# Designs tried in a protein design chat: VH-VL binders against q0atu2. Part 53

Target 1, 119 residues: q0atu2
Amino acid sequence: MLDKKARIRTSREYRNVFEKGKRLSGRFLIIYYVENALDNNRFGFITNKKIGMAVIRNRIKRQLRAIVREYQGQVKNKHDIVLVARAGIGKSSFEGMEKDYIAIMKKAGLFARNANKID

## First folded at step 15 (VH-VL)

Design yi3
Fold by ESMFold2, fold request of step 16:
Structure yi3 (fold): chain C 119 residues (1-119), chain A 119 residues (1-119), chain B 110 residues (1-110)
Amino acid sequence: as target 1 above (119 residues)
Amino acid sequence: EVQLVESGGGLVQPGGSLRLSCAASGFTVSDNYMNWVRQAPGKGLEWVSIIYRRGSTEYADWAKGRFTISRDNSKNTLYLQMNSLRAEDTAVYYCAREGSESWYYFDYWGQGTLVTVSS
Amino acid sequence: AYDMTQSPSTLSASVGDRVTITCQASQSIDSWLAWYQQKPGKAPKLLIHDASSLESGVPSRFKGSGSGTEFTLTISSLQPDDFATYYCQQWDDYSGEAYTFGGGTKVEIK
């Protein structure tokens, strides 16, 4: 579970990331990211209704939170990061999402050099 | 040195089965995303299947239900079991590795094994 | 599924020529595109990943560029070793295939 401190909470916080942040698309995910003024990272997750029914969307959010938690120690601090699920993510396995997260985070420069290893 | 060596190709009748092998050296198969890609004679490249590092799999829609990707980690070997073969499955089959610095791209390929489906 | 349109399908060129091959994705793939070289009877060889990142040992006369939906592979001065078929490749968002390849461009000696 991500700590309360590590969550993007408010609409204003989300808008700041979308308006000021950089954007990078992967196969299943889009990330938006911006430096924050904190000593830690914060994460937000967006799944829209075109992905599927609420059960499907909640499962995807749960899986993405688990992936973020597993790799959080490798993420450079002081960033607000919003993960936006693309429409095709509903057909992905957990490993497909995990692979895409690692790939896009590394391409964004938010991971250490060896983040491609399974931990 | 990274090497991939396919074997098990040959002539098979329509409706028949064939198991392809890909022996890997210089790296560990289970630490990598491994793929099968095929090429019909005189034609382009077509992705067949992937096995993820933790064992999840994906297949091209036309292969689902007929082809099964697997691996034997003690032999460091990738497999493709092909059932219900048709003339349109005639192709050179390559195994390919996704590179650790270049996931989504195939940095090493075997030399391929020819499967011919003919009566 | 994403389609890749690669052009031309065949071109004839002489040693020393500048050669340009194009690849068009049906939807934006940012810079997630690879280029491969394949010689007759051999497996494909990765030349460029991530649209413009040259693989180790690939001559600097090979140059990839583009983003979004339009990508090019340029060979600045064609050498005898460069006569081959070239393919681009992308990921797909899992609508039918994980990866798709362009139709190929055969570069032949004039």
Scores: ipSAE 0.795, ipTM 0.902, lowest interface PAE 0.7, mean pLDDT 90
Fold by ESMFold2, fold request of step 16:
Structure yi3 (fold): chain C 119 residues (1-119), chain A 119 residues (1-119), chain B 110 residues (1-110)
Amino acid sequence: as target 1 above (119 residues)
Amino acid sequence: EVQLVESGGGLVQPGGSLRLSCAASGFTVSDNYMNWVRQAPGKGLEWVSIIYRRGSTEYADWAKGRFTISRDNSKNTLYLQMNSLRAEDTAVYYCAREGSESWYYFDYWGQGTLVTVSS
Amino acid sequence: AYDMTQSPSTLSASVGDRVTITCQASQSIDSWLAWYQQKPGKAPKLLIHDASSLESGVPSRFKGSGSGTEFTLTISSLQPDDFATYYCQQWDDYSGEAYTFGGGTKVEIK
């Protein structure tokens, strides 16, 4: 469970990330990210109908929230980050999603220098 | 320092079974994403299977149901159990580690072990 | 992206030549591409990861470029040690394989 203050909530907030942010695509995920004016990070999640039925989309969103929560202490503060699930994610295992998240976050430079080890 | 040594290759009849081993040194197998990749004589490289750090696995479609990737963490060793072998499985089989600084790429490979499936 | 087209399949060159090898993905893979070198009877060796990042200990005459669907490996001045077969490699989220490789480019002495 992500804290309510760590969630991107409004259409305006999502639009700001998409319009001003940087984009990086991985195997199963796309992230959009931009520095914010807060003291904390905020995360948003997008799963659309291309991925599959509602049960599958809800499972994926739950798994992505769990992954983000596990690694949130490693993320540099003051960022709004939107995770967009790619169409192929429905066939991924939890570990496939986790691996992709870690890889893409490292490539984006979003992990803190002195944070706890990821692996 | 990092080394991967495959063994267990040899001549086997069609329909037979063979277990390949990959002894690792200089790193811990269970802390890494480990793969098998094969190469038929005179041909290119073909991915076979991955075992994730938490133990989840993926297989090439043609390998599913016939091949099983596993590991013994106490021996720091990766395995590939190969059943129902066919002539087209004749290849050099490599174990490969995904790079610790960037996933999705193989930074260390073993020397390979030859599997020949022939009457 | 389940297929990679690598060209040429064979090229002949002399020591000192500039050599260019091309790899094309069927779908965008951003910059998630590796290049490997393989000599006969030996395992592949990682040269470049993330399309353009040189692996430690690889000579600077090797340069990778490209993003999206088209990628290039260039050897700026071919050396005797560079006669080998080269492979590109990507992740794949559409086929039954997690990773796919290009068909290879054999670089031969002229």
Scores: ipSAE 0.791, ipTM 0.901, lowest interface PAE 0.8, mean pLDDT 89
Fold by OpenDDE, fold request of step 16:
Structure yi3 (fold): chain C 119 residues (1-119), chain A 119 residues (1-119), chain B 110 residues (1-110)
Amino acid sequence: as target 1 above (119 residues)
Amino acid sequence: EVQLVESGGGLVQPGGSLRLSCAASGFTVSDNYMNWVRQAPGKGLEWVSIIYRRGSTEYADWAKGRFTISRDNSKNTLYLQMNSLRAEDTAVYYCAREGSESWYYFDYWGQGTLVTVSS
Amino acid sequence: AYDMTQSPSTLSASVGDRVTITCQASQSIDSWLAWYQQKPGKAPKLLIHDASSLESGVPSRFKGSGSGTEFTLTISSLQPDDFATYYCQQWDDYSGEAYTFGGGTKVEIK
């Protein structure tokens, strides 16, 4: 589980990311990202009912948190990043989800230049 | 130099089976996303399957249950096992690399191998 | 599933002509769009990725542009070596299809 300080927790924090951040869509994820005034990154997760039943949404959320934790050290600091799960993610493999995360984060320029894939 | 060489194509009767191979050189298959893409005679390109770095696989709906993508890391070779073949499966089958720095596009292709399903 | 409409299906042109091929996606894919060139009896060759990034070794007369749902491949001055079939390609969020190709555009000599 992500440290509390690494999580977007309030509606105000989410609103700030959506209003001021940039948006980028991948195959299974949409990310909203904006610089923050902190020394750490914060992540938020959105899993809507369109993904499926609560059990599925919870599974996806756990998987996304796991992916974020694994690559956390490679993400440029001082960013608030919200991950929005797309409808098709419910049928995706973990690796497919992971690939999409890496792809969109790289495209957004949020990974450090020396970032390496984790296998 | 990156190279992909398909083999195993040929004439097979409906209901028959065939296994295609894709020998890779100049890179490690297991470090990349490897795909099969086919092209019916005079038609367009159609994605068949993908195998991820840790071994997860995905298939087109029409391929599920009949096609199996796999690899032998010791041989640096990609495979496509095709069962219950149908006339509409007649096509040139390409192995296509989605390289480690390539996201959602295929940077290298083999020459293809022709599979003809006919009575 | 994402639909991808490529137009035109066939294009007749002369050497030196400006050629434009369009790819339209049913949903926004931002810049996740690649272009390939394929000659008879040969495998597709990657020309452009991420909508506008030209692959190494590809002549500068090839240009990719667009974002969202509308994309264009432009050949500023058609050369004899450019007569071929071109395909656009994107990802697909449908579980039964990971990638989608356009229908192709055959560029033939007038």
Scores: ipSAE 0.901, ipTM 0.952, lowest interface PAE 0.5, mean pLDDT 94
Fold by ESMFold2, fold request of step 16:
Structure yi3 (fold): chain C 119 residues (1-119), chain A 119 residues (1-119), chain B 110 residues (1-110)
Amino acid sequence: as target 1 above (119 residues)
Amino acid sequence: EVQLVESGGGLVQPGGSLRLSCAASGFTVSDNYMNWVRQAPGKGLEWVSIIYRRGSTEYADWAKGRFTISRDNSKNTLYLQMNSLRAEDTAVYYCAREGSESWYYFDYWGQGTLVTVSS
Amino acid sequence: AYDMTQSPSTLSASVGDRVTITCQASQSIDSWLAWYQQKPGKAPKLLIHDASSLESGVPSRFKGSGSGTEFTLTISSLQPDDFATYYCQQWDDYSGEAYTFGGGTKVEIK
């Protein structure tokens, strides 16, 4: 699970990312990201009703949090990053979401050089 | 040196089955996103299926229920089991790896294996 | 009935010509587009990923451009080795087709 300090929590914090940040769209995700004034990264997660019922949306949020947690040590510091689930994400497997997250984070330049390495 | 070598193509009657193999060298199949792509004679390229690094799969809608992608990690080999074959399945079948520099693109392809479905 | 419309389907050109091939996506794909070259009897070869990033070893006369829904592949001075069929390729976010290809553009010697 992500630490409390690694979460975007307030409407003001979310608004700053959407208004000031860069946007990159992938297959299942859109990310908005901006440098912050902290020593750490913060993540936010958004799903909407087009994805499905609350149970489905909560599953997707949980899966996205797990993915972010797995790769958080490889993310370049000092960024606020909001993951917005696209409408089609409900038909994706966990691995489809994971792949898209890695691809979009690499394309945004937010991963360290060796983020794609396999152990 | 990355190489992909398909085999198992041939002539088969409508309704028949065939298993294609793709032997990989220079990389580990289970560390990568692996795909099958086909090309009917004189026609364009058509995606068939993907197997993800952890074993999840996706199929083109027309392939679901008839084709099964799989792999044998001990042999570093990708497979495509094709059942209930039709004349429309006549094509060269390629295995392809998604590039580690950017996912969603095929950086290495095999030479292809021809499947002909006719009476 | 592809998600991608590629044009022209066939193009006749001479060595030294500037050649432009176009792909149009039915929905915005940002810059998630690849270009492939294929010669008869051979597998496709990746030329460009991310709309404009040349693969290693691809001649600099190849240039990819575009974003959103409209993309082009330009060959600034056609060489004998460039007579081939070219395909664009994308992902799709709302279908049972993870990847779709354009219909292809065959570049032939005049």
Scores: ipSAE 0.750, ipTM 0.893, lowest interface PAE 0.9, mean pLDDT 89
Fold by OpenDDE, look of step 15:
Structure yi3 (fold): chain C 119 residues (1-119), chain A 119 residues (1-119), chain B 110 residues (1-110)
Amino acid sequence: as target 1 above (119 residues)
Amino acid sequence: EVQLVESGGGLVQPGGSLRLSCAASGFTVSDNYMNWVRQAPGKGLEWVSIIYRRGSTEYADWAKGRFTISRDNSKNTLYLQMNSLRAEDTAVYYCAREGSESWYYFDYWGQGTLVTVSS
Amino acid sequence: AYDMTQSPSTLSASVGDRVTITCQASQSIDSWLAWYQQKPGKAPKLLIHDASSLESGVPSRFKGSGSGTEFTLTISSLQPDDFATYYCQQWDDYSGEAYTFGGGTKVEIK
């Protein structure tokens, strides 16, 4: 589980990311990202009803948190990043989500140059 | 030097089975996203299946239940088991590696192996 | 899956001509598009990935452009070695296919 300080929690924080951040879409995810004035990164997760039932949305959110946690130390600092799950993610495997996350983050240039876990 | 070499193609009766192999060199199959793509004679390219680095798999809807992608890490070889073959499965089958940066494209292809399904 | 429309299907041109091939996606894919060249009896060869990134060794006369739903491959001055079939390719999230290719464009000598 991500620490509280590593989470986007308020509507205002989410709104700030959506309004001021950059957007990049992948196969299963859309990321919105913007620099923050903190010493740490914060992550937000959006799983809309179009993905499926609540149990599916909760599963997806749990999986995305796991992926983010695994690669958290390799993400460039001082960013607020919101992950929005796309409709097709409900049929995706965990590895599919992971692949998409890595691909998008690479394309966005959000991984640190010295990242060792980036395949 | 990266190289992919397919084998195992040939003539098979409808309803028959065939296993294709793709021997890789210059890189490790299990460290990459590997795909099968086919091309019917005189037609376009059609994605068949992918195997992820941790072993998860995906298939085209038409391939599900009949095709199985796998690999042997000790042999650095990718496989495609094809069952219940149909005339419309006649095609050159290529193994293809996804690119090493953002993925979702195929940077190396084998020469292909022809599968002909005919009575 | 028919979420990638490539045009034209066939293109007749002469050496030195400017050639343009287009691919239209049914949904926005940002810049997740690749272009391939295929010659008879050979495997496809990656030319461009991420819509505009030229692969190493590919001549600069090849140019990929576009984003969202509209993409273009341009050959600024067609060379004899460029007569081939070209394909665009994207990921797919909902069609039951992980990847989708365009129908192809055969560039033949006029």
Scores: ipSAE 0.891, ipTM 0.944, lowest interface PAE 0.5, mean pLDDT 94

Design yi3
Fold by OpenDDE, fold request of step 16:
Structure yi3 (fold): chain C 119 residues (1-119), chain A 119 residues (1-119), chain B 110 residues (1-110)
Amino acid sequence: as target 1 above (119 residues)
Amino acid sequence: EVQLVESGGGLVQPGGSLRLSCAASGFTVSDNYMNWVRQAPGKGLEWVSIIYRRGSTEYADWAKGRFTISRDNSKNTLYLQMNSLRAEDTAVYYCAREGSESWYYFDYWGQGTLVTVSS
Amino acid sequence: AYDMTQSPSTLSASVGDRVTITCQASQSIDSWLAWYQQKPGKAPKLLIHDASSLESGVPSRFKGSGSGTEFTLTISSLQPDDFATYYCQQWDDYSGEAYTFGGGTKVEIK
């Protein structure tokens, strides 16, 4: 899992991202992102019941965390980012989710200029 | 410099099989998201299938179980195996590459190959 | 599957005319929309991606605009080479449908 410091954990933290952040939708994900006053990025994950049963939602969440971990070192600093899984993600491959994450993050301009794993 | 050339189309009876090829040059097929898109005579464009960079695949619902997308990296060639063909499968079949600047659009297309399913 | 309504299906115009084609998505796709031009017997040609990004080599008279659910392709001054069929295209999160195309708009000579 992500480091505890790299996780959005409280309702207040989530609310702040939703109220003050920007929103961008992809094929399988919606991201909300806003700058924070910390020295690190924090990530939040939301999987709604429309995705499927709890076992499916948990699987998707694990997969999304894996993707975020893989690329977190290439994300611009000082951001709170919430990933909201869209309904169709339950039938998506891991690679499909990864593609979407990268596509959205690139479009949002959240990757560092010299990110190597991007493309 | 980038070029896609489809081949393998022709006349086939209902229930028959056919394998289409798409020879790529100027880029590496396995490093890109490659798609098949078809167009029935006088009709619009219809997405058929995609193969991801690491090999994951997706198909249109009507194509599942009958169509198989694959590639040969040594030949830098994309394939579409079509089985149990029906009259409604009659169409020009295009191979298309997703863009490199961003994804979810097609920047290069082949000239297409005609598949005619008729008794 | 996402529904995509492209309008009009056909339009007649003259050289020099301002032409507008609309694509409406059933759900918001932000700026994930592309426009293509297709001439008879030819493959589609990419004109615009990401709603408003003009593909290299495409004349500046082509302009893409819009976001969310409403998108527009505008040809500021129609040229003889522009008579063709145009398609919009988006991603789709429906299982078994990765991409959806609009129904097309045939731009013909008045």
Scores: ipSAE 0.909, ipTM 0.952, lowest interface PAE 0.5, mean pLDDT 94

## First folded at step 16 (VH-VL)

Design ti6
Fold by ESMFold2, look of step 16:
Structure ti6 (fold): chain C 119 residues (1-119), chain A 121 residues (1-121), chain B 111 residues (1-111)
Amino acid sequence: as target 1 above (119 residues)
Amino acid sequence: QVQLVQSGAEVKKPGASVKVSCKASGYTFTGYDINWVRQATGQGLEWMGWINPYAGDTGYAQKFQGRVTMTRNTSISTAYMELSSLRSEDTAVYYCARDYDYYETSYFDYWGQGTTVTVSS
Amino acid sequence: QSVLTQPPSVSAAPGQKVTISCSGSSSNIGDTYVSWYQQLPGTAPKLLIYDNNRRPSGIPDRFSGSKSGTSATLGITGLQTGDEADYYCGTWDDSPSAWYVFGGGTKLTVL
């Protein structure tokens, strides 16, 4: 479970990341990210109706939160980061999403440590 | 600048197949899904499905399930839509469109110029 | 008749205001966000409005959008002859499964 300070909370904050942030896409995920004025990171999770029914969307969000929580200690601070579920993600496994997340975060330069040492 | 350029007009007989191409430029092709939309003469827009060009995954409108196949070739940044068992009712302009995610939805921010497919005896 | 219902046509004189309605349901407009597309004669559709009321760069503020309940509205003020086009609302629906739905389209005539 992410600390309340580590969550993007309002629709305005979400939209700011989409409008001002950088975008990188992988197989199942897209990330949008922008530097914030805080001393910590904040994470947001987005699915939409093209992904499927609410049961599927809720499963995806739960899995993405677990992945982010697992690796959050290795992420560079001072970023707002939104994970967006990509069409086709409903067929993926937890491991597939996790691999995709690691690859995207590495390409974005958002890991503070060497990617091979991520816990 | 983002551009989607489609293949030229096609004339087909009933029962044949047609394959329309959509070549992307000005952006990372695998980073955005491609949707296909058609428009019969004097009619509205009809969504056909999407392809995720990274994974190759697809989702089709139920109306076209079993007749449509969407593919891509990432080395030439090109998406394809093939419609089989053509009927006169399939006469339409076929568009590809780039899907852009924004907050809790998405929309089609760039469109190809359209490909006219005519199905006639 | 489309799942999203639009008037088939609207018309007004140059300089006037028109509105174009788009009526949907709880599985689409009522629970998500609406886009509008402009299709000028002989051309592909073009994104006009997204996220209910936002304009892409280059779209003048005389184009506006709003959403209330299961309905969306496109407003055009200061009507110009160059605005003659077909206008479509569109959004995702998840009933019975995920699909993108367009309104039936509205032909705007400037007289």
Scores: ipSAE 0.811, ipTM 0.915, lowest interface PAE 1.0, mean pLDDT 92
Fold by OpenDDE, look of step 18:
Structure ti6 (fold): chain C 119 residues (1-119), chain A 121 residues (1-121), chain B 111 residues (1-111)
Amino acid sequence: as target 1 above (119 residues)
Amino acid sequence: QVQLVQSGAEVKKPGASVKVSCKASGYTFTGYDINWVRQATGQGLEWMGWINPYAGDTGYAQKFQGRVTMTRNTSISTAYMELSSLRSEDTAVYYCARDYDYYETSYFDYWGQGTTVTVSS
Amino acid sequence: QSVLTQPPSVSAAPGQKVTISCSGSSSNIGDTYVSWYQQLPGTAPKLLIYDNNRRPSGIPDRFSGSKSGTSATLGITGLQTGDEADYYCGTWDDSPSAWYVFGGGTKLTVL
């Protein structure tokens, strides 16, 4: 589980990211990202009913949190990042999700240059 | 400005197939799902399914499983909906609509102008 | 026939207020956000309300939405002749799998 300080928790925080941030889309994920005034990154996770039943949505959230946690130390600092799951993610493997996350984060330029296990 | 422009009217015989196109512009095509919705004359809206233009992933309404195929050509930002084994009941106006994912919700914020498909003997 | 239930028609005079109800269940309206679409005669549907009560740019504030329990309501104040149209509620249902559902539509006549 991500540390509380590493999570976007309020509607206001989410709205700020959606309204002021940049948007990039991958196969399974859409990311909204914006610089914050903190010394740490914060992540938000969105799964809507388009993905499927609550069991599926919860599973996807857990998997996305796991992925984000794994690569957290390699993400450039001072960013709020919201991950929005796309409908097809429910049929994806964990590895597929991870691959998509890496790809979209690279495209966004959010990984540190010396990041390992990314290339 | 976001626009969805659909192909022209179609007249088909029962048992035939129809393929309707939806050309998107004004935004990143692969970044938003496309939904298809039809409306029989004098009737309500009926959701058919969605496609993710990024890789072509689809989800169809149960009613159309086995008869509908949604595809896309990313090079020309165009989505396609093909309906086979046409019946008279398939006579309707078919719409494509952009799916906007925002927070924990999804809605159709832009619609094509519609394509009339008539199935008659 | 439709998963979401709407009155088939409503009518009022210009300047008056009308409400259109949309009734669903716990698997759809009860557990997600509702959108409303306006369809003028002979035209494609247009997004009118999203997230239960939010208006897209260009939609006047005389259009409003609300949700309570398994029902949603569209409100139109200061009714104008140009509001004469069909109105549809819509939302996602996840039982047994994710699919989008519309109401049966409501024809609004401006007297």
Scores: ipSAE 0.756, ipTM 0.924, lowest interface PAE 0.9, mean pLDDT 94

